VH-VL binders against a4wlj5. Designs and how they scored, part 4

Target 1, 172 residues: a4wlj5
Amino acid sequence: MTCYKLSRRRDLFAFPYPLTVWRDPPRSVEVVRDFVESYDIRHIYTVGDVVTRNFLEYGLAPTSVAVDEKTRRGIKVEGLGLYKRVIRVNNPPGYITEEAWAAVEEAVEGGVLIKVDGEEDMLSLAFIKLAPPRSVVAYGHYLGALVAIPVDWYRDSILRLFNYLEQCQQKA
Key: E = the ipSAE of ESMFold2; O = the ipSAE of OpenDDE; V2 = 0.75 times the mean of E and O plus 0.25 times the DockQ between their complexes.

## First folded at step 4 (VH-VL; framework fv_nisevokitug)

Design G5
Fold by ESMFold2-Fast, scan of step 4:
Structure G5 (fold): chain C 172 residues (1-172), chain A 118 residues (1-118), chain B 108 residues (1-108)
Amino acid sequence: as target 1 above (172 residues)
Amino acid sequence: QVQLVQSGAEVKKPGSSVKVSCKASGGTFSSYAISWVRQAPGQGLEWMGGIIPIFGTANYAQKFQGRVTITADESTSTAYMELSSLRSEDTAVYYCAREGYDYGFDYWGQGTLVTVSS
Amino acid sequence: SYELTQPPSVSVAPGQTARITCGANNIGSKSVHWYQQKAGQAPVLVVSDDSDRPSGIPERISGSNSGNTATLTISRVEAGDEADYYCQVWDSSSDHVVFGTGTKVTVL
């Protein structure tokens, strides 16, 4: 996959989407669980320490997770031993590096913990692009809400935002 | 409060198989992986393998590949370890342990002594 | 095969500090866990992820991990600290959990 960089149009990525849950755990996890059960969702991917912690704590274990490696001594996320395949990637803020894309390609298969040195937020876009049908990608919104994206409903709309990402030079 | 309770001691003949159980209570069984670790008398700890119950995926130490089978039943919150073609060198205490962060084992079963003798 | 080497024994007087080393190539890049095992008992996790202390473990017990050596430090040693101690990592290249050789701590 090609390296991408967030453009000047950062405002387009800040807008809350319709499936935004403005409730504290466990209620927020219950909302996602109800959705997963009602619509026969097969795969759940979480991006971010807080959302991953909440999903594991309240019994909605994700298929694969992406977390910030720097917070291993900060926010304790119990249940990460569930993900036996650990991939460490370097991903600066505002980027989706080639190594991050490769890690997500493995993670959609399941059982993967991606530890991100840098910022993991943009990996949610990679999961939305690569996830199989009947997947949900969940991440934290900067305003404090849980965002859960059913891939089958929103993939095309969200991938249009790639028109506002700039390709990195990838000449290795 | 999490507890792992293992099945009782076993005495087996060489060439037979043993199946040890590990029942979890007090926590969310499906949210954690379970490993099996053995300890021969007076020896150190040796990892045998583990399972992620929610995915049904098991991995095994190379030394035990082909002889060990690890399974889980989420409906009863129970993990199992079956070791075949037993030898006297397999005499050990067998532990199940819950995998917390990054393969750190935060809760352990009480252990099951398996004695292999003729 | 990746191996964690520990000294076989450490002797320490009450009130002094015991240090147990766990050596391996580039162990500082891995998460190291430490277990305490008393005779006839199951192991107990005393340090998780290099330096985190589980709830209920005395503040006298701490860990560090850098370069080729991880260290478990027990300060103000008490008779009840006498036990076998094991370090442990997961080696991603072999998909194996590796335990150290173990260190017997004797409080004299």
Scores: ipSAE 0.006, ipTM 0.497, lowest interface PAE 15.7, mean pLDDT 82

Design G6
Fold by ESMFold2-Fast, scan of step 4:
Structure G6 (fold): chain C 172 residues (1-172), chain A 118 residues (1-118), chain B 108 residues (1-108)
Amino acid sequence: as target 1 above (172 residues)
Amino acid sequence: QVQLVQSGAEVKKPGSSVKVSCKASGGTFSRYAISWVRQAPGQGLEWMGGIIPIFGTANYAQKFQGRVTITADESTSTAYMELSSLRSEDTAVYYCARSGYSYGFDYWGQGTLVTVSS
Amino acid sequence: SYELTQPPSVSVAPGQTARITCGANNIGSKSVHWYQQKAGQAPVLVVSDDSDRPSGIPERISGSNSGNTATLTISRVEAGDEADYYCQVWDSSSDHVVFGTGTKVTVL
């Protein structure tokens, strides 16, 4: 398990954007569903309340999800009862903490809801690193688009972004 | 019975731009990647970039970044490749090609010869 | 940058076996595709995902991929096999499609 701290905010949020969907639901979810069906994708992971809500509402249930513990922005997500294992983690903005990393390690197996106290966005990098082959990781772009990353196509290029992350200090 | 049909040959001056089209028929256009691959006379195959029409976003080879634009129109099942700032070295046959998940190109257009000369 | 190296040419007699190699560091971890191109024509996919043969491609054509070398094997070669052959991968580290340098197969 490795803890990461953001050293350059811009670099972390410069995820490859080749698979950005600039469409409102339900069309945004339909685009991902069409991709999942055409490319035999076996695992879907969503990071963020809005993307998770839209996937569940329009019938594309993720394998595991990461959402905001505090229900920030007043967003209600129905359908979370599908996830039998609930893990709560503290993950301050700009980090992937060791507890968040461990939660993602468990979540890639499926059936997990990660409730994040803090900021969940960076957990998308952990999902991209740890997801099995034939996975898609979906998260919201800050400008309102949906980003869907087929991990087999972009894992290595996105993992180079870890070069911009500082490893957390290990304290006794 | 998937078929990719490209626009006709072009003769262009250095410094101009060219836009080549690729119309798909049969099969599912939106759900497959469409790439552009060029081949200079007597040379090998060179990937320029690709697009997955349902996502609407394109990915480009570093050599062509800033000069190439790849777009798709799902309503007409047509992909486009525009290459700007043309040089004589851009003289080539330009192919569109369809691929699935692993980027194996199962169907190819007939090719479009672009000649760049004064 | 990731590069796929092929021999420039291979000469083979009718009825014999032609082997075309495609070399790159750890290519065995990637899906390798092979194309046949005849003069004046678009390439044709003859092997997909290392060893899968597309519909309509004869059983004489096969592929393998392990370690640092992928190989296209054409058994019982016929005059109609004379063409240029290209290997190709998706390189996830650069987010790019990479083609091999190409091999001209001459049937003598």
Scores: ipSAE 0.007, ipTM 0.581, lowest interface PAE 9.4, mean pLDDT 83

Design G7
Fold by ESMFold2-Fast, scan of step 4:
Structure G7 (fold): chain C 172 residues (1-172), chain A 118 residues (1-118), chain B 108 residues (1-108)
Amino acid sequence: as target 1 above (172 residues)
Amino acid sequence: QVQLVQSGAEVKKPGSSVKVSCKASGGTFSRYAISWVRQAPGQGLEWMGGIIPIFGTANYAQKFQGRVTITADESTSTAYMELSSLRSEDTAVYYCARSGYSYGFDYWGQGTLVTVSS
Amino acid sequence: SYELTQPPSVSVAPGQTARITCGANNIGSKYVHWYQQKAGQAPVLVVSDDSDRPSGIPERISGSNSGNTATLTISRVEAGDEADYYCQVWDDSSDHVVFGTGTKVTVL
């Protein structure tokens, strides 16, 4: 497929999206759970250690998850054994590498734990692009908010941000 | 408040199978883990396996792999545990229990006594 | 196989403090949960995630977890605290829930 990297306009990806939850768990997870139940959401994808931990902790197990390989923040994330397929990818900050895209293509089917060496944040955009209907993609905002994106409602608007990504060639 | 209600006591012959039900009410069923934990008379707690209903696929303890089947019916908010090839050592109280990510079991069923005797 | 070791019994007088240990290599790297089980009843979660108390659990009950030992502490013990107590973890290496061997707490 194609690789993407953030241009110097990275600030466009720093803005909170309309579906942000500025509350601590369990309330943040309760909001997403209520949405999942009300709209018959079948697929949940989490990107980031804290979001993944909170969803698993409060009983809203994601379909697949993407987390930091080294767990550098010392966050305990129990329950990852639910994800029988483990895919390790190298993804430098500000990129979505070809191996990251391939991992997300597998992960949308479910039961996948993606361990990211580098930064996993940009993989949320890959999940938004590739997720099936009736999906929610959830990730942490830099300022501590939970961002939960109902894919069917916001996919096209969010993917317009790809107009600000530069295509890259990752082959030697 | 969440409540788990299990089916009644069973008396079984060696070599037969038993299927115990666990009906959840009052909360989200599909995305919490429902585990089965047994306790033989005077003994401790032993995990058999669990299911997150939305996944539809169960995880089993190695000791019970091949003899236990755990299923869930989201439409009735009911989980099931079927144990086959029963032996006298399988005489125990069987509990269903709900958990989140760290496998802390916050709600438990009342237990089902299964007696295996010839 | 990962195993959680508890003392088989603890005797304590009313108003005193009971301490129940749960020992395993590097247990401090895992979340430890504690259950109280009274005769003829299902277990009740009394401490979750090392030290959190579920709603309705008295503040006299607390937990800690570091290194190779997790501890359940019951201060100002009452007759109603008499029960069996179990620690429990998720063992990520085996994808398995592991319960401790259990401790019988006798009050008087």
Scores: ipSAE 0.006, ipTM 0.514, lowest interface PAE 13.4, mean pLDDT 81

Design G8
Fold by ESMFold2-Fast, scan of step 4:
Structure G8 (fold): chain C 172 residues (1-172), chain A 118 residues (1-118), chain B 108 residues (1-108)
Amino acid sequence: as target 1 above (172 residues)
Amino acid sequence: QVQLVQSGAEVKKPGSSVKVSCKASGGTFSRYAISWVRQAPGQGLEWMGGIIPIFGTANYAQKFQGRVTITADESTSTAYMELSSLRSEDTAVYYCARSGYFYGFDYWGQGTLVTVSS
Amino acid sequence: SYELTQPPSVSVAPGQTARITCGANNIGSKDVHWYQQKAGQAPVLVVSDDSDRPSGIPERISGSNSGNTATLTISRVEAGDEADYYCQVWDSSSDHVVFGTGTKVTVL
């Protein structure tokens, strides 16, 4: 697929969603777990080191994950033995590159750890677009909250954000 | 409340196989890790392997690789451990235990005694 | 092959403090869990993630972890604390659970 870049600011990611959780773990994970159980969610995707670590630690293992290849905070996810396929991608801030998009296409099937050189945040949009029914995509909010997006309820609203993305030229 | 209930004690002959079950109730089954830990009489705890049921793929301790198979059935919230080519040294209490990914075990089954004798 | 070493036994008088060590290279970088096992029973998680106490576990039981040694401390020991105790980590390099060798605590 073609790469994308934001033509406007990322304030659209700050849109209020029903599963914005202003609590620290384990409570934040418990809230998402209760939702997953109540609504028979089958697929969970996490984007970001902290969210991924917390979900794994507190018993809500994601179907696939996208994390920063390097972290300045020392959060370690290198030894994730349950993710049999590891994909490394280059993804500059504000983009969804073709290689990042291809990695997410594979990751929605499950068992994939995507290591991102650059910025992984925008991959949450790719997961929301490509996730199967009965999925939740979770990521960190800029004010420290956990945001969890039920894909079946919010996919169409969030996909309208692609109207604000520009195709970037990617040399083959 | 979470409970793990295991199948009953077994007496097996050397060279046979045993399959132990662990039924979960009271919480989510699919996204927690379920591990199998054994304890020979008077010995310590020994991890055999584990599975996260929703992924369907198990991870095994090297000592047991090739002899142990761990499976899960999400529809019945039941995990299984099958150990083949039994030896007298396999006489032990076998536990199932639940954890998050990083393997602090918060709930344990009651244990299943497997005795291997001729 | 990462190994957790514990003393085989600790004897302690009622009302005194028992300390059970769990030794391994750079164990302070790992999350250490502790289990209590009484005769004929399944293990019970008594300390999680180095120092967190699960609900129902007395405040007399605490944990610490730094450098090459994790420690389980049982203060004001009671007869009911007599049990085997195991430390445990997840070793990310092998993706395996590792249990300590176990310590038998005897209350005299």
Scores: ipSAE 0.007, ipTM 0.585, lowest interface PAE 9.0, mean pLDDT 82

Design G9
Fold by ESMFold2-Fast, scan of step 4:
Structure G9 (fold): chain C 172 residues (1-172), chain A 119 residues (1-119), chain B 108 residues (1-108)
Amino acid sequence: as target 1 above (172 residues)
Amino acid sequence: QVQLVQSGAEVKKPGSSVKVSCKASGGTFSSYAISWVRQAPGQGLEWMGGIIPIFGTANYAQKFQGRVTITADESTSTAYMELSSLRSEDTAVYYCARGGYSYGYFDYWGQGTLVTVSS
Amino acid sequence: SYELTQPPSVSVAPGQTARITCGANNIGSKSVHWYQQKAGQAPVLVVSDDSDRPSGIPERISGSNSGNTATLTISRVEAGDEADYYCQVWDSSSDHVVFGTGTKVTVL
């Protein structure tokens, strides 16, 4: 199967989207909750330990989540017991591996926790591609912002970023 | 095992259009790029464009922009290349190949489709 | 536009070594792939990512890439190696696949 390797355009998928929230929790979660309620969003997907923790802690439980398998700097995510189906994947930094892609295909149906050995941030692009209508995909920006992508409005624009991804081929 | 099977040879008049198909079997269709590469008799390989079916985005070589359209149907695992406003210099074998859209190599190739443009 | 230049032809005796060059400015910063095409057949990938060999490709075929020149090396040449050979890169600045001009290898 296909894998994708991120080139030097990492920052493009974080800016300049309208629902980039430069607020600390709980305010950042409140902004997303208001958007979800106002625009009749049905599905929420979070990628990253911090964003997932904040959504769970402040009462906006995601439909499915992707988090690091290993604890980073003692950060623990509580509330993961809500997700009864657990899928473990290997995903090196800067890639979307075939097993990560398959896990996201299952996770868009809901109730799934993807535990990533490696780096989970690229899975946000897979969720944006595969999410059903009326979905929001949320992840953390390296500068501390929360990025929440309404899939119906921004799917096509964000998927153009795949033109900057290098397709990694395996010996066949 | 991955196999790409193309539609049969075609003879076309100048000014017409041709649409060549490429059906993938044995592997994953949606997540691999499918490119179209042509080769005029006795000449080298020329990339025309490609598509990643799952993203629905096609990219075209500058020379063919406006004349070529590359599409994919995930339900039938089939990619298509349509070339319009045909001229005699479009006479070539047209290959589909898996890979190469934005980065990478072509690991599997179709058998080729000969398109002859003559009056 | 980015162009890959190959010699039009290379002649080599059986058992000797054939070297096919692929030249372009700073090609060593790109991944170079190589294809073998026999008369009436589709191309076959013989080297990927500068020096990797796909399954089924003999160890006599190897690749290298540095500076302004990538090279495909065919050691202990056999009659069955007679074919056209093409190098290929992805040019990110134009978003295009670029093929080399092609080299006909004749085993005499």
Scores: ipSAE 0.006, ipTM 0.474, lowest interface PAE 14.7, mean pLDDT 80

## First folded at step 13 (VH-VL; framework fv_pritumumab)

Design X2 (at its last look DockQ between E and O 0.75; V2 from the best seeds 0.71)
Fold by ESMFold2, look of step 13:
Order: sequence, then structure tokens, then C-alpha cells
Structure X2 (fold): chain C 172 residues (1-172), chain A 120 residues (1-120), chain B 107 residues (1-107)
Amino acid sequence: as target 1 above (172 residues)
Amino acid sequence: EVQLLESGGDLVQPGGSLRLSCAASGFTFSSYAMSWVRQAPGKGLEWVSAISGSGGRTYYADSVKGRFTISRDNSQNTLYLQMNSLRVEDTAVYICAKDWMYWYGYFDYWGQGTLVTVSS
Amino acid sequence: DIQMTQSPSSLSASVGDRVTITCRASQGISSWLAWFQQKPGKAPKSLIYAASKLEDKVPTQFSGSGSGTDFTLTISSLQPEDFATYYCQQYYDYPYTFGGGTKVEIK
């Protein structure tokens, strides 16, 4: 897949898409766990250090994760040793680079920790695009909520956000 | 170190009941789905049942559905298999298996098993 | 229920031989396929997940390939310690199912 960068309508990328859970952990994680069990969701992907820490700490170990480890100083994500494949990518703010696409393509198969140099939040869109059926993609909302996207119901709607991205120039 | 220690295997007659236990240690038990897998003497592996980390969802192989009940006690780090209406075909070593993640389906740790013999 | 057909059921080979074991799923399972090794009297040992990804500490003579319905475990140069029974397992959907196993005997 080609490189994309955020172009316009940044407000739509901050919209609290379904399912948005306005509860503090551990309750936020418990709500997602109840959802994945009730709807037989088999694949769980987290994007962001805080979300990933909370899922690991409160007992909902994700299939694969993406973090930048520098999103918040003092935030320690325990349990990342669970992931046997570690892939480092460069992903500038507002971008989904070609190497980020390739990393997510592998990560949807499970067992991958993506370490992002730059900003990882746009990788949530890549996960939503590439995740298999019966997947949920979880990330943090800037107002403190947990967003968990069940791709079977919302993939097409969320992917309309690509209308507000533009292709970037590839280096090479 | 992750440990899975099964117990409760015994000799029982057809139609009888038995309850197996698997004591888990070395990991956060409630964070992972658990399964029972069985192996008849000299035969291959057969998945029997699974339970989600919370205990809220269970799954069974067709061969045991309605006769076996999987459960867990997360406060005691113990997985259970209640086996009712036992048949000679249920004779096997029953092995406790840990999901690698919450609900991935690949087992990263296995117990040594406990032998259940069903014979008249 | 997804049936896993594993072939061959047994084989004999010499140290240094290349060994190929196949599994076929009764429906598409993408790459949600694992391989396990079991030596006599021991618990199964995990070798490969996601069809092709090696588990930690697994020797590099082991490799996996395939997607969809057809999968292969390859032992590139059979070692004496590789005498064992090998199983594939799909984890695409419940009930999870194993192949019938392949017993690899050293001549």
C-alpha cells in the first residue's frame, strides 16, 4: 500500500467512533472484554502506549500492538515481552508510511509489537483496513475515552476517512 | 516459570463422572483463555474445550458437548473440567493448555496431563 | 467443523534428509495454523505459529509455509533429536482441530 498523509478535516479523525467507552480503567477494559466475548471477537489490536498498557495490565492481552514508547514520559508498558516479533518503523505525525503498512500487514497475523519512531496513532487506520474479520482495533481518544472499533460493523464507515488523506511521495 | 499441573484423573466405569483440575502458576491466569486437550493412548491430539479469560464464554468439541463442562476459578488460578456420562472413548490423558494471548488460539504452554481411564 | 488432513501418517528418514509434512484444511483458514512436536512420553512442544513464524528457541532447520488450505512443515536437515510426532492445528475457529499427526522415524 502507498504512503498516505493527513490532509484535511482533522476533526473527523478525532470523532469518538463506536464503540467509545467513557470509563476509567479497569472498567474501560472490562467493557471491551465483555464485548469481545459477547460478539465472539477473535482478534484484538491496540494502538498507543496507554491503551496497550491498560489492556495488558487488566487482562485483555492483545493479538498485536503498536506503541512509540515516547508518547508519555513516565508511562511504563509492562508485558511487551509477550510479543515475539518486534518491528520498528518510521511514521511521522499524520502519516501512514509504506513501512508502517508493511508492519501492520504482518501484525494482523498476530504476535507483533510495532515500535514506532514518530507517531503511531494513524496506524489505527491501517489496522482497521487490514484486520481480518472478527477483529477489534482499540486506541485512545484525546478526551480520555477508549475507542474500540469492531471492524465487521464499522470498517467501511471508518475507511471513508481515507477521502481526507492524500498520497505522499515515496523516498525512492 | 509457567506451570500447568493437572490432577483428578482416575479409573471410572462407563456412565460415571469425574472432575479434573489444572493448577496454574507463573502468569496472570485471568488474562488468557484456557483449553483442555486430550490424547488417547497411542493416538493423536484432540481439542476438547476452551474457556475465555473471564469465564464468560465456553466452547466444546462435538464429541463432549452436553456431557463435559469447563469452568475456572480465577481467584484460585484453577481450571476445571467436569466430565459426566463418561464413555470408553473418553479414555485419554487430559492436558491443560494455555493460550498465548487472551484469545489467540495458539497454545504456548502445556501441562503434563492426567490419565482418565473409562472401562467396565 | 474444520477438518485438518495431515500427510503422511508416518515416514522413515535418515539423518540429514529433508522432510516435508503437509496439512490441508477443509476450508480456508488464512494463516491461522500452528505446528507442534511431541516426543514419546512428553507434552507437546510448540514449533510454529501463524503458518510460518518460528517459536522461540526452535532450531532453524524447521520452517513452515502455506496459507488458505494447504500448509507445509519442512525439516531441512533431519537431526537425531527430530524423531517425534508432528501435528498441525488450526486456530481459525472453534472447535480448534488438529491434524492426525505424522510420526517421523529415524532409520
Scores: ipSAE 0.683, ipTM 0.854, lowest interface PAE 1.7, mean pLDDT 90
Fold by OpenDDE, look of step 14:
Structure X2 (fold): chain C 172 residues (1-172), chain A 120 residues (1-120), chain B 107 residues (1-107)
Amino acid sequence: as target 1 above (172 residues)
Amino acid sequence: EVQLLESGGDLVQPGGSLRLSCAASGFTFSSYAMSWVRQAPGKGLEWVSAISGSGGRTYYADSVKGRFTISRDNSQNTLYLQMNSLRVEDTAVYICAKDWMYWYGYFDYWGQGTLVTVSS
Amino acid sequence: DIQMTQSPSSLSASVGDRVTITCRASQGISSWLAWFQQKPGKAPKSLIYAASKLEDKVPTQFSGSGSGTDFTLTISSLQPEDFATYYCQQYYDYPYTFGGGTKVEIK
């Protein structure tokens, strides 16, 4: 094995890792709950149908949620009646549209269900950017893990990702 | 329909102890934080204590810290407030309140309250 | 602790009047403010959350505004059933704190 020495950019290694849970519910939700309580998280946002369903089903109701309405996935999310405000937005894959931004801006205040026509994945970045302190943004990783991002730890790093995004016009 | 019913209020002497209960129904009890709020006669509302859905985290007002203990039995859908070393200024109607979310801080439902009187 | 200063402590009004109640926080609380109504001998009733969002089944004459430190509850046209005491509450941080209340009485 090659010996490695930390010489430069020590700050990169002091950076806390996102909470990534490779277990199925209910254990995955329990882990996030313990995290929320241990770190005194006050705001929980979920992006994705599966994550939202699991959180609601296993007793960790998110403050606000973003889900798509793709019926082909065969996922029915129960308990969405909890949210008093429903906002429908068009958001093509790989985009954050202006209407999506506006929806997230309202959603961070709580009690909002964002129904996304298109894909909701990029809205995780929007939530991270706009969420108040002491927030967690949770979404499903494509490999099957649950990812929970403590915003206070990762906001600045994630905001740098926006440097790689281009301004665009909303698709008609 | 969401229902919150407080009980256990009584007349006690200073230094005494009392345990309040709040029976909850109409929702998944363990999914939501619960709080106690009190109101002295003719006065305003004062937050007393909060507990997470799982019961793993609790908060207390400074006025009751070290004397009151909030707990819950999720199997019985019941919230509790153990009050020790009671003082005259603890005299109030004690109301249980349901959090809207797991941990949001907005109370969407309130009980009617139970009266606790501390007097010599 | 965050102090909530509510004003006025009481006011007299007639049916149909516009009523305004103010709540000021000792520090910035963003929009984490709620308004409640309480009638004598009754449980509090939730009216507004997130400073400006109306609770379900709450009449439209009620509205909330503000952000940061200054907040307002407005009753556009006072109805007979609206005579009550109103409270603001911050849930930005523990301990949660309430305003002192505003009693709306019949003139």
Scores: ipSAE 0.787, ipTM 0.900, lowest interface PAE 0.8, mean pLDDT 92
ESMFold2 (binder alone), look of step 13: mean pLDDT 92; pTM 0.918
OpenDDE, look of step 13: ipSAE 0.737; ipTM 0.890
ESMFold2, look of step 14: ipSAE 0.616; ipTM 0.816
ESMFold2 (binder alone), look of step 14: mean pLDDT 92; pTM 0.920

